# Ledger of designs, part 1: VHH binders against Glyceraldehyde dehydrogenase medium chain (cutB)

All scores and structures are predictions.

Target 1, 281 residues: Glyceraldehyde dehydrogenase medium chain (cutB), of Sulfolobus acidocaldarius (q4j6m6)
Amino acid sequence: MYPPEFSYVRAESLQEALKFLEGNDNTRPLAGGQSLIPMLKLRVLSPDYILDINRLNELNYVKTSLNGVSIGALTRYHDILSNDIVKSKVPLMHHATRTIGDMQVRNMGTIGGAISNADPASDMPVVLTALNATIILSSASGSRSVKALDFFKGPFTTDTNKGELVTQIEVPVLDGYKTVYKKVVRRAGDYALASVALAIKLKGNEIEDIKLAYGGVHDKPFRAMEVEKNVIGKKLNDDLVKDIASKVSSQINPPSDHRGSSWYRREVVKVLTMKAFKEVA
Positions, changes and structure headers below are counted from each chain's first letter, unless a header gives other numbers; Kabat numbers aren't used for antibody chains.
F, E and O stand for the ipSAE by ESMFold2-Fast, ESMFold2 and OpenDDE, each averaged over both directions (binder to target, target to binder). V2 = 0.75 x the mean of E and O + 0.25 x the DockQ between their complexes.
Where letters were taken out, [cut] stands.
Atom coordinates printed by the task and the answers are left out, and those that the model quotes come from them; centres of patches stay.

## First folded at step 1 (VHH)

Design d1 (framework vhh_7d4b_2)
Fold by ESMFold2-Fast, scan of step 1:
Structure d1 (fold): chain B 281 residues (1-281), chain A 123 residues (1-123)
Amino acid sequence: as target 1 above (281 residues)
Amino acid sequence: QVQLVESGGGVVQPGRSLRLSCAASGFTFSSYAMGWYRQAPGKQRELVASISGSGGSTNYADSVKGRFTISRDNSKNTMYLQMNSLKPEDTAVYYCAADEYDFWSGYSEYDYWGQGTQVTVSS
């Protein structure tokens, strides 16, 4: 497959990037580049313009905020992995980032790029769905916010409108929760065959609150909200974990592809669920 | 300045194996994702296999999964394609390609290609 021909434009400021997106239809922003390049080679995308936003250093930050932790869309995975605020206040994201790719992928990959691409098997969308993080979308005319649960619409499909760019992610700080991120891959660092993000708050052995999301097993990150609702107030034990695993496995709609069959993914989800709960018990 | 040189092609019978090599120079090899493409007469060039800069991630076309293995040796600036259980439909010119994830000078400038090496599978 020969890559499609397109025009390359590099933005020097956020304002320039937003004006360009508003004035030029069929433009794809490039942040990090890993996910966009394979899609172009597979001819899934045929943009007229690639808008390179990698030079927008104003979007590369991690800071504490009124809403928890604010992360700029161009913050690289390696910067997230080495950031003490993320490690201490959002350990779920820290754990997930450790599983992403290799050094090259982490040095070039950005959180905003992963979110904007919305690959159902990608790690970061699963984490944001579990946390129900807030995604900030900016345009030449202003900004708006969307919860992660409402942002991811389907495979490679988001709530992003024409002329908008993901500029910031706001993640809540979950005090008193135990968190775990696990995935099954063919090789360490690969996109997941299946993944689970778990954040659980226990009062003794009773579930006070729980957040449970899966990647690679539906057309978008799957938040097991009905399972969550039904287990709050119950005692955490092996029987409950097996029940959770079975219920989640029945509610997902996994694809059959080169990574694994639908049936196999349902079985993997059961095992992955049990392992995640074992780690936080 | 950038050069990609393929070797290891040839004529083999069905069921046999070949190992292709791509020797790279003129760039920081480990910073580039690499791939093998092929083109049969009258067909479009298709991606056969790709490998990340570190070698930690690989992808394969459905037609070659389980038969072909891509690898790289960053200390030797060389990428390989081990082709097992070759079929007549694998007959094509095989091209080595390099892609950079940074697009400061333009995307098409970062797609470097070798000259190609012919693989013919016939009885």
Scores: ipSAE 0.000, ipTM 0.106, lowest interface PAE 20.5, mean pLDDT 80

Design d10 (framework vhh_7d4b_2; at its last look DockQ between E and O 0.07; V2 from the best seeds 0.00; counts 0 for: pae E 19.6 > 2, grease 31.2 > 24.2, SAP .692 > .668, placed apart)
Fold by ESMFold2, look of step 2:
Structure d10 (fold): chain B 281 residues (1-281), chain A 122 residues (1-122)
Amino acid sequence: as target 1 above (281 residues)
Amino acid sequence: QVQLVESGGGVVQPGRSLRLSCAASGFTFSNYAMGWYRQAPGKQRELVASISGSGYSTNYADSVKGRFTISRDNSKNTMYLQMNSLKPEDTAVYYCAAEPGYDSWTYEFDYWGQGTQVTVSS
């Protein structure tokens, strides 16, 4: 076996990176803690260029906006996890970040890298889909925004155009919501089979609003919008939760892979859903 | 916590042999392809050999083909590199690495060991 052929380029500024992307097709941006690309990952993409953007310090931040939180795309998971703004204003993201592997993974990974990779089982895309966060895409000629519901198009596929780079994520603040992020691990030390992000606003035990998204169980983060609409105004109880779990299980399209069969993942989703609702009720 | 620990490095004369070991913990070893990388002073880190999670598929850099043999024992969570007919050009820090399959549905990062020194000199 031979390594893929590619050219390695390092950008020193955002403008430089965007200009390079504008002029050079088949370029894969590199973000995160390692300077070398694993051989196996390169076989799938087969890029002509790897564009290292790790030096773009202007993309590493967490700040408050009028109705939300702005997070730069190169902000690392460990910085998100320890950030007081995220802890207080976006607890769903804080809890999900805690589940992203171990300390080394959190030190190396970035939020922009995770959502640009768009692995269907990734944690951060699930959170952003539940919140319908805004993704900012920048190019040499300007920027545009895309909602998370429109951004993730399928396995490893996003709504990015030629020359665009994810530069910022805007996350809404959901005052008065209870939030839960849960992953199911087959055994201690194994990676998760499925995940759920739940944000719910209750008036007494009546559902005022609900946001329900799942990871690992569809070709992209699955937002259970039909279920959400059908439960508004209903009283949260065990029978309703069982119905929700059954309906979601029937609507997902989980893979069969080395972590679990499609059938098993459907059962895990039912259990995971019930556990998430028990935590908020 | 994930750990990859290399051992078996040392100083040897040209033409001799060494066997490197990489002990793994904190993840499902059989689900990962494993590799040996090396980095000589002033050089980039390069892939030396790789082995699939099942152990049946192997790959070698041209510079070591026929001299080095990679293997794994999934029951011991250990990968090995048998290095025969060593040359001064093989002098480097050797790192083991664990890489997820490229068709994984899981967002994962690679794992790396701390490295073990191999020095081949007269």
Scores: ipSAE 0.000, ipTM 0.103, lowest interface PAE 19.6, mean pLDDT 80
Fold by ESMFold2-Fast, scan of step 1:
Structure d10 (fold): chain B 281 residues (1-281), chain A 122 residues (1-122)
Amino acid sequence: as target 1 above (281 residues)
Amino acid sequence: QVQLVESGGGVVQPGRSLRLSCAASGFTFSNYAMGWYRQAPGKQRELVASISGSGYSTNYADSVKGRFTISRDNSKNTMYLQMNSLKPEDTAVYYCAAEPGYDSWTYEFDYWGQGTQVTVSS
């Protein structure tokens, strides 16, 4: 175990946390889990400060609003999974949350922690990209909003500026859509080799609207916007689904790592796409 | 000056319909999500229906799904609630509300109308 050289600071309020971030460069906010394992990634990043925001209970909520469903950044996966508003109004998020890790990961992990980390294989960024949810960033001087499509810039890279903290996620409610979340993992609880989030609105068998996003297969969550545009107004059938699968597979840029090769991920995306559409046909 | 003016409330028999209107002025209507809340005596205020600034996204309370339809006309700065198959349980004061869309950086606040009574009884 290698001990990190940093100072630990605990925030007592959101205002205190935001002032600290503004006044102290090279600070990493920490939310979520307690661990007996040293935080080696923090040692590698060499922060001067770790700002513990776990006690900001004011950021742990799920509520309905005129803009949809508002979720505080410190809301834990376990709380999202058990929340009736999320289950009824954002079923795509409910289904995705059920696939996340084990009970310890769900009890300790927060939605804001997941999106701030921006791992391309993480479940929540894919869901938020499919729904094009709005991310609220707060600083000592005020708040701003960024769409999920604009927030994730690359692996572990977000639109967050110095002094900003993710405080809330706004998720639109999609009436009349069927939703599917699927992923392939090598072992239970692992990050996805590939994942797909689908929200589709059908008029009979004709596609009225569609949202299609993938995880684990690009440098950030991949929204298949060109495919979406080209299939609206078409009849959903086996040939169209195969065409969609092939086009998405050609557009992604998947990594090769211990979980799977680039070639394998392209093939997995085809199968995963076909399985997702089978559930909505 | 921001104003939300409700109309269309009243007393009706069960099974009948009412259409509520909310006329808005003093803000950029299309930048605001709009909706209807209701409050019955002795109960908490609940969100009945909402509609995004573009009109693309709508949300309904489970108790009104299939019976109520929310819509908006951004050219007229007006939002509507079509209430079909009314039940005694729908009796409440209905409030028109507007809140800024989270599409851009903002410190804008919510706006509320004065409310309109809907009574469903025989």
Scores: ipSAE 0.000, ipTM 0.443, lowest interface PAE 10.9, mean pLDDT 83
Fold by OpenDDE, look of step 2:
Order: sequence, then structure tokens, then C-alpha cells
Structure d10 (fold): chain B 281 residues (1-281), chain A 122 residues (1-122)
Amino acid sequence: as target 1 above (281 residues)
Amino acid sequence: QVQLVESGGGVVQPGRSLRLSCAASGFTFSNYAMGWYRQAPGKQRELVASISGSGYSTNYADSVKGRFTISRDNSKNTMYLQMNSLKPEDTAVYYCAAEPGYDSWTYEFDYWGQGTQVTVSS
């Protein structure tokens, strides 16, 4: 069916886009459109304006920074996947991106679009949460920074105010870490039933540092903060991994539907966790 | 080619329930939002319910909130509409709709099923 009536506006620059957002509250930015367009057509969203920002090339980039890697919000998954900086300095993101959708999705989808949509089952929010990434939000009046942990507020909800646009993602480089991203899907190309992002730094056989985040099993990316704190300094072994899996499984709040019960999803998370640790051990 | 086939419609008395199904093929089902629309005689087609690709997000028309539940099983490429407490005003042809997603960057029209008749009458 026809999408709800809206006005289409194309911005030629970031300044123009931000100015428009400032003056028009009920505006949805359009980048890759992978989530937005379907929602519009099915009248899930009813904006007054669609602001096309696809021509904002100034938001398409991957750069090294003093403390890591800076990625423009309009950078496509395809470009992220092929980028040597991401491949070398943010391998967790590289590996996760390979699993995102199909080639068409990767060609059109943007990192900014993905995180702005904040789908609990989406891959990139989980990755950024695990990496303690920082999200840069810009408006006509200036810019502010928000940590990924604070940016995702709930299902399809972010810490984005009216007039603001995600413009940049800052990702720290984790030197000396082993990383793995795994997800379970029912069919290739499906949204994740569950996903895990793991970054671990070992000193010998002891855990020096760990980052552990999950997708698809909570109302937002789930960071296992308590577990992370408790395992520091412990020797990595099968018993510890089982304990981690059990604790995480008990802390998440997965949905229960005809595809699977909450119990089933918790079991999947256990297995997924164990598999992830096996790869970094 | 994309195909959507509705089933489960029929004639029921007020207060009864029906469950519609939409079997989808020809595309990666889980990547696309789906929805139910209905059209009563002499009225415009209207949204009844929509559901995101992951199934996590749902939206309902005000007139059916609390009575209808949309769901999907991506492993079966099937979308459902559980209709409880049916009213005469729910009488319409119900259509399954699929968004082309990435294939419809230019805001192409949805894919539609042929529709299934739902009649609520005493």
C-alpha cells in the first residue's frame, strides 16, 4: 500500500540537513532505507518529512584516530567490510559485518542507520556495545557524544533528541584482544535468534580483560557487565565458561513466541557462549 | 517471483475468533516487514497490523488493538493474524502485504496477496 503522505526533502550537505531537522520535528532521516522504507509503507511510522541524506558524502568515511577508528554514519556495510582499517584494527566489526544480511543489504545499509534503528536483534549495535564505542550526535547547535551503552535505551529507542542526527561512530582499538562474533539464525539471511560479541585479553591463561555483549535476547544489546567484572583474574577453563554461560542465560530477558520459548533462547545463548569461548581459548 | 497466499478467512459470529495465515515465497522472508490490510465494501484499504522482519516490532490500528495479534514464523516463511473478539465492523477482505525492503529503495509498492474474506455477522 501507499506509504503515509509525507514530504520528501533531499539535503545536499550536513549543514542543510541539520538546519532542516532543527525546523521540522517530525522528520525521519533516510539513508540506506533498509528499515525505514518498510516501516513507512506499512505505516509503522508517519513522519511529516523524509529527509534524504544519502548525498552527504562528508559522512561516508573510515579514518584512524588518536584512540581508535572513526566511521561516518553513512558508511555502507559493504565499504566497512572491504575497508583495510576496519579489517586490521576492528576485526570484531569486520567479522560481524560479513554476517549482516545479504549483499544487497550490505550495499545499502549504513552503520548510522542500523544503530539509529536500534533493533534488538541487529548485529552492529551489539558490536558497538561490546567495544564501548562512542556515538556522535550532531544538531544545528553543535555535537555531543554518547557511549554505546547509553545510546541504546530499549527496543528501537535511542538517546537521540529532536533535531539530532548520528554523524560519526568512534571505535576503540583493542590491542592484544581476541575477538569473535557469532550468531544463530534459523535460516541464512535471517535476523539473529541470538548473537554474541566477545573480546577477551589473556595473560597466559588468565583473563586480563573481557567484553561480552549479546543481541536478540534482550530489549537492547545486553552487556554482561557483572560477569565481566567477576571473571577478571580467573583462569579460563571449561568450568568457568560454563559458569559464564549459565549466568548470562539467567540475566537476559529473551522473548517467548511461536519460534521458541524464552527457555529455548536461553539454552541457545549458553551454547553460543561456549562456542564463542572455544574459538578464543 | 514473490508470492503471498492468505488463508484462514471465513464467516463467524460476533465475539468469535479467526486466525489468518500468509504463506510467503520468492524472497528472504525474514529481511522484510510484513503486514495485514483490510478493505471493506465502499471503504478504502486500511492497515490492520504490521510486523518487522525480526518480529520484534508490531503496530496495530487503533480499532483492533487489544483484539488482534500479528506474528510471524521466519522458519516457515509465514505471517499470522490472530483475530479475537471479532465485530461486524471487522468484515472485510484481508490482504497480506510484503515490503520489498532493499529491493524497493525507490518506494515501490508492496507485494500483495489475493486476499481472504472475513465476515462477521449474527
Scores: ipSAE 0.000, ipTM 0.222, lowest interface PAE 15.2, mean pLDDT 88
ESMFold2 (binder alone), look of step 2: mean pLDDT 88; pTM 0.891

Design d11 (framework vhh_7d4b_2)
Fold by ESMFold2-Fast, scan of step 1:
Structure d11 (fold): chain B 281 residues (1-281), chain A 120 residues (1-120)
Amino acid sequence: as target 1 above (281 residues)
Amino acid sequence: QVQLVESGGGVVQPGRSLRLSCAASGSTFSIYAMGWYRQAPGKQRELVASISSDYGSTNYADSVKGRFTISRDNSKNTMYLQMNSLKPEDTAVYYCAAEGFLDYSEYDYWGQGTQVTVSS
């Protein structure tokens, strides 16, 4: 089949979009430029319908709550980068967004598109995994919430059920944490060969709390939870950082592809880990 | 089948204006980033201007910035290039393009091209 045969449907409201998804099982939502899959993948997947939700301005927002920040799924990367609430209350997300693509990618890409696509090398899923953000899934019959640690199931695979749409993410505010986002790419703005998101709370030189997640080095964003638990209460020094780097490198399962071998990605993770910790010491 | 058809080309004197139109049929126009490329004899095809989706931005080659303006009307499935203060160096075949594979920076839909000649 060439080109892919599908029907295009544009939703004018969230309720219209959710009703359509309920009644039509083989439907692919389209949100932002980055939610467009290459023509080759469209040929392989063969959806019956593409549901355009780009006009749902009700899903384009950033707002504060007592314990967090709520971000609508159609909020574009450019708007996240320019948003003072994100910059002040979620600096990890602000830092990561600055590394995404070029100006055209940031003007077209949406946070919900990145989450729904679930590319293991994508920046935003790594940030949400580090923060253990809450993802809101809406359907015609109601909404439910899923933590980021439970949402990403594997490459391009999420906890989304039939008739559901990612509509919002809720990100906790981490008061008193230092945050770092770093990645290695073949070209500036490209998808990560490996990435690290670090949020750390120190009491003097002692680790009070830590959140450590990696992208591009597993079949989904990797949260180093065992390493996190083992280092809480320890003093941050060069020897501890080297130990953390070695342990994380042994726990990941990186792919081998044209960007880098599995061995190379393990070595890159060690270097990225050491560099991230130097920025927070 | 997605088709892009350019119009508005022609022969003009230096300092004059032309407006190119690109009409899309069989496509989901509003979801595509759109652009204008040009190719002069013996040269590679170069990006002149691009415009992203309804929420996006515009980009221009340095050689045309301040003289050319790209716009789109999604209700008419049409993209425009307003070309002011034309110079002989602007002489080329102009191609309308819709965004292609995200990974490759190639447009998957091209128009047939329209000739713009700036001559005295």
Scores: ipSAE 0.000, ipTM 0.113, lowest interface PAE 17.4, mean pLDDT 79

Design d12 (framework vhh_7d4b_2)
Fold by ESMFold2-Fast, scan of step 1:
Structure d12 (fold): chain B 281 residues (1-281), chain A 124 residues (1-124)
Amino acid sequence: as target 1 above (281 residues)
Amino acid sequence: QVQLVESGGGVVQPGRSLRLSCAASGFTFSSYAMGWYRQAPGKQRELVASISGSGGSTNYADSVKGRFTISRDNSKNTMYLQMNSLKPEDTAVYYCARGDEYYGSGSYFEFDYWGQGTQVTVSS
C-alpha cells in the first residue's frame, strides 16, 4: 500500500508541540514510530501533519513517589525493561515488557506511543488496565488525569481530546501482590492472540484482592471486574480457578479472523487464566 | 530435542479412508496432549482433532466430527488419525502437534511443537 501524503513537523519543546496540536486539528503525534507506521500503511490513516515529538527528552523518565511510579510518555520499552524501579516496584510491567518484540521494537517503541495508539492486542494497555494506572493528558492550557479504565474507549480510540498529548503515566505500587503476565501469539514477539495480566493479594489461601485484565479478546483491554468482585474472600483452589476461567471466557467478545476463531480465543482465555493462577498458587 | 514425524498421507478418491500416524521422540509422550492440525493453501491452520495424554478425552472440529477418529498408543509414542468418508475439502497438509496439558483445562491444550506435515489430496 502507498502511504498517505502528509507534512512532517518536529517539535523542539513540549510547549511547542502542545501549541501546534491546539492549532492543527488533523495532526498525529509520532513517538517511537512503531504503532503509527503500520497504521499508516495497513489501515490508511490520513493525517494532515505528523508531529514528531521524539526530541522531547523531558518526557523520557522513570521516578518514584509515595505509593507510585511516574513514567514519561517517551520512555522506550528497552529503558522500561532495564529499569530497576520498574522491576522492583511494578513487576507486572517488567514481565509484560519482556514479551514485547525483538531488540529493534523495544529500542524504538515508547510507552506513550502504545497507549495513544490503543491497539486492543497491545501489551501495555492491558497492564495499565489491570493496575488502573493514571494517564496524564497535557494541552496548551493545562493538564488532566484519566484512569486507564476510563481512557481506553475501543479499538484505536482513547479519551484524548483535541489539542491533548499523553505526557505521563502514574502507576500504583502494589505491596504484597503476586503478579503474572501471560500471552499466546502465533509467532514469538507478535501481538497477542490473547493475553492476561493478573495481580492478586492472598491472605493464606484466601483472595484479599485481585485485578484481572485481558488483551486481544475484546474491542479494548477487558477488565474482569464482575469476576473480581465475586471472588474476593473466597479460598483459591482448583474449582474456583476453573469457575473464573469459564466466567471470563463467557464475558469476552473476541474477534474471528485469520489468526483464530472466536471459539478458539475463548478456549485460549480459559487456558491462559488457569496458567496465570497456577503461577500464583 | 523434540521431533514429530507424520506419515500415511497420499492421494485418495472421495469416499475412501486414510490413516495418518505421528511418531514422537525427545519427550515423555504420555505426559502431553497431542493434536492434528491441517492447512489448505492460503488458509490458517485449523485444529482438526485433539487427544489428552491419557487418551481419555478427545475433541473434533465440526467439519470432521463423525468421520475422523483420533487415537494414541503411549507404549509406541505414536498418535493416529483415522480419516473415513474423505471429501475433496479435506485436501490439506496435515500436521502432528504436541500440546501442554495444564491442570483443570480439560480438553483444551496449548500446542507448542508441530511436525513438518504430510499431504492429503482427495481427488479423482
Scores: ipSAE 0.000, ipTM 0.112, lowest interface PAE 19.7, mean pLDDT 81

Design d13 (framework vhh_7d4b_2)
Fold by ESMFold2-Fast, scan of step 1:
Structure d13 (fold): chain B 281 residues (1-281), chain A 123 residues (1-123)
Amino acid sequence: as target 1 above (281 residues)
Amino acid sequence: QVQLVESGGGVVQPGRSLRLSCAASGFTFSSYWMGWYRQAPGKQRELVASISSGGDSTNYADSVKGRFTISRDNSKNTMYLQMNSLKPEDTAVYYCAKEYTSDEWLPGEYDYWGQGTQVTVSS
């Protein structure tokens, strides 16, 4: 039997959307270009309702905040890519956004859509995990915040509760850090076979602070926190980078699929790590 | 309940210094990031400087790095902006700001702001 037909509902305001989510179980919010989102995922979820939130323009913004940059959940990738605040204050996000799809994908895709979908190979969750950004979840009764490290629970699984919607992302500004985003894909613009997001603060040749996250190589974005802790205070050199690459490669649990084998992804992670550090040396 | 009151603005010549103060009340001052925004006529508000709850971390706009210093005194619920080597381009209303908590979040808002204090740099 084919899955049942869903009902399509369009929200005219954030409050209407949140009320609808609270009152209607098995509702899937639609943010971004649904024609660009895999239809197989929609079939797997078998929702009773699709709640279209694409018209909530109040959630499309980029603004400076005291602790960083605030980005509305419906801000399009194209708007993030062209935004001077993101380019100057969050260069890691700017560089990652440049690698997402093509102009069509970037014109329709939203940051909140990517975050809510939580595909382990998606670029934006990796960036937010490296930065440990704050994700704002809103409901009819109020809002709460969750750090990116706590938000992504596994493949297509987030900390979102019934009645909640991702409405804002708060990204810290990292002054004095060098940042790099690299990925390997089978075809340009595709989801990563493996990706790395690096933010590093150096005092001379010594690592003062480091943030290192990977995509496509675990069941969720992988933050190499053990490696990070162990290399702070050490001098950046080729031997250290090789050791970092080997340790990360041993800690991940990459899938095997049509994009690449588990073994190949472990090797790709080593190469990506070496290349990322070469750009910040 | 949140109140932020700025003071210390004025008219100064280029190359001179001013020190702005912000007196905060109605919240646990030592628990929040604080900062300074400014707005010149016909321009959007710009973040000038921010300081972490404990004072251990600071951020500055590129246009003011090396010239401005943000600091705070949690025992007095007061934040400061020391502005050195002032330029005509620094002319603006300066606003004290407190970070939003997620339970106070409003679409299109990002911080609580005070009333502002005018800084004019001219000969």
Scores: ipSAE 0.000, ipTM 0.310, lowest interface PAE 13.5, mean pLDDT 83

Design d14 (framework vhh_7d4b_2)
Fold by ESMFold2-Fast, scan of step 1:
Structure d14 (fold): chain B 281 residues (1-281), chain A 126 residues (1-126)
Amino acid sequence: as target 1 above (281 residues)
Amino acid sequence: QVQLVESGGGVVQPGRSLRLSCAASGLTFSSYAMGWYRQAPGKQRELVASISGSGGSTNYADSVKGRFTISRDNSKNTMYLQMNSLKPEDTAVYYCVAEDYELTYTGGSEYHFDYWGQGTQVTVSS
């Protein structure tokens, strides 16, 4: 057996890429390339065309906008980690990016590639779910926006339609929030056994607002919206944190694989939750 | 501990149908891409069909396109191959496979997993 046959096409502009996607049904865009190789080996995606969009430098940017911070889909993890706007205005994303892989993964990986792949254990989808960031999908006929909570549909499954490409992520700036990102891995830089993204706004010890999302513990990033709604207005203390940890652990549906069992992931979620809240107390 | 168990093979006349099943255990089923390979005596093994973990993406060999349909039921940890309009040239041992299609890096290394069932015989003859 040998690898699948496909034609390699390189786009020189966004317009060219979008027209190509519109006209060619079985096309896979290549941005960063990290998740595509194993799928092609089994011929699961078996595309007729690989559309290389890595040369679209117009999609590599970080800028302040009316919607918060706008990040181009081809912005590399390394560039996000080094970016002062992300560090100052989106510290949750800065913290999460520091936990991603080794230098090879960070130099090759793009934010758009990460979210388009939609691995439930990936760091960036969890961050975007906690922030409920806006994802811009572009096609030859125009663009549309989708909230992260609506974008991730399941393992390796997104709201992206035929002919569409993720071109931009718009991240709200959360003034007055404390943020924490933590994960457990078997080995440093690996995909998470479990991860937590927390953004919390306190008035004294009272929870004014909270955003709580988990990775590696459901079929897609899990936003603990029921827990969030029920704790607003309560005083943050050890008993409340233990209650939150127990409720989240009961609501997730974690996998069992070579990295960890579902039971272990439920226990890890409790510990991660308690550790995250300790950092914001 | 991962294991794949095939069932549904047998002897049928040309033009008839068979449905193969593959029951998986010891893995997070929805995280694994799965497929069917076949091998006839004296021939090399070939990929017949594959399906992504979510079921949203499928692939078929040219020889079976339009006749075979791969599907999965993640609630039952089972993958299926519906084989319609069977031909004598479809005669082979059919193998269920599970392949971890996620790319994980540890110290700059990638990790892959391939699990195989023991196979089930399909014979198409009069």
Scores: ipSAE 0.000, ipTM 0.146, lowest interface PAE 17.3, mean pLDDT 80

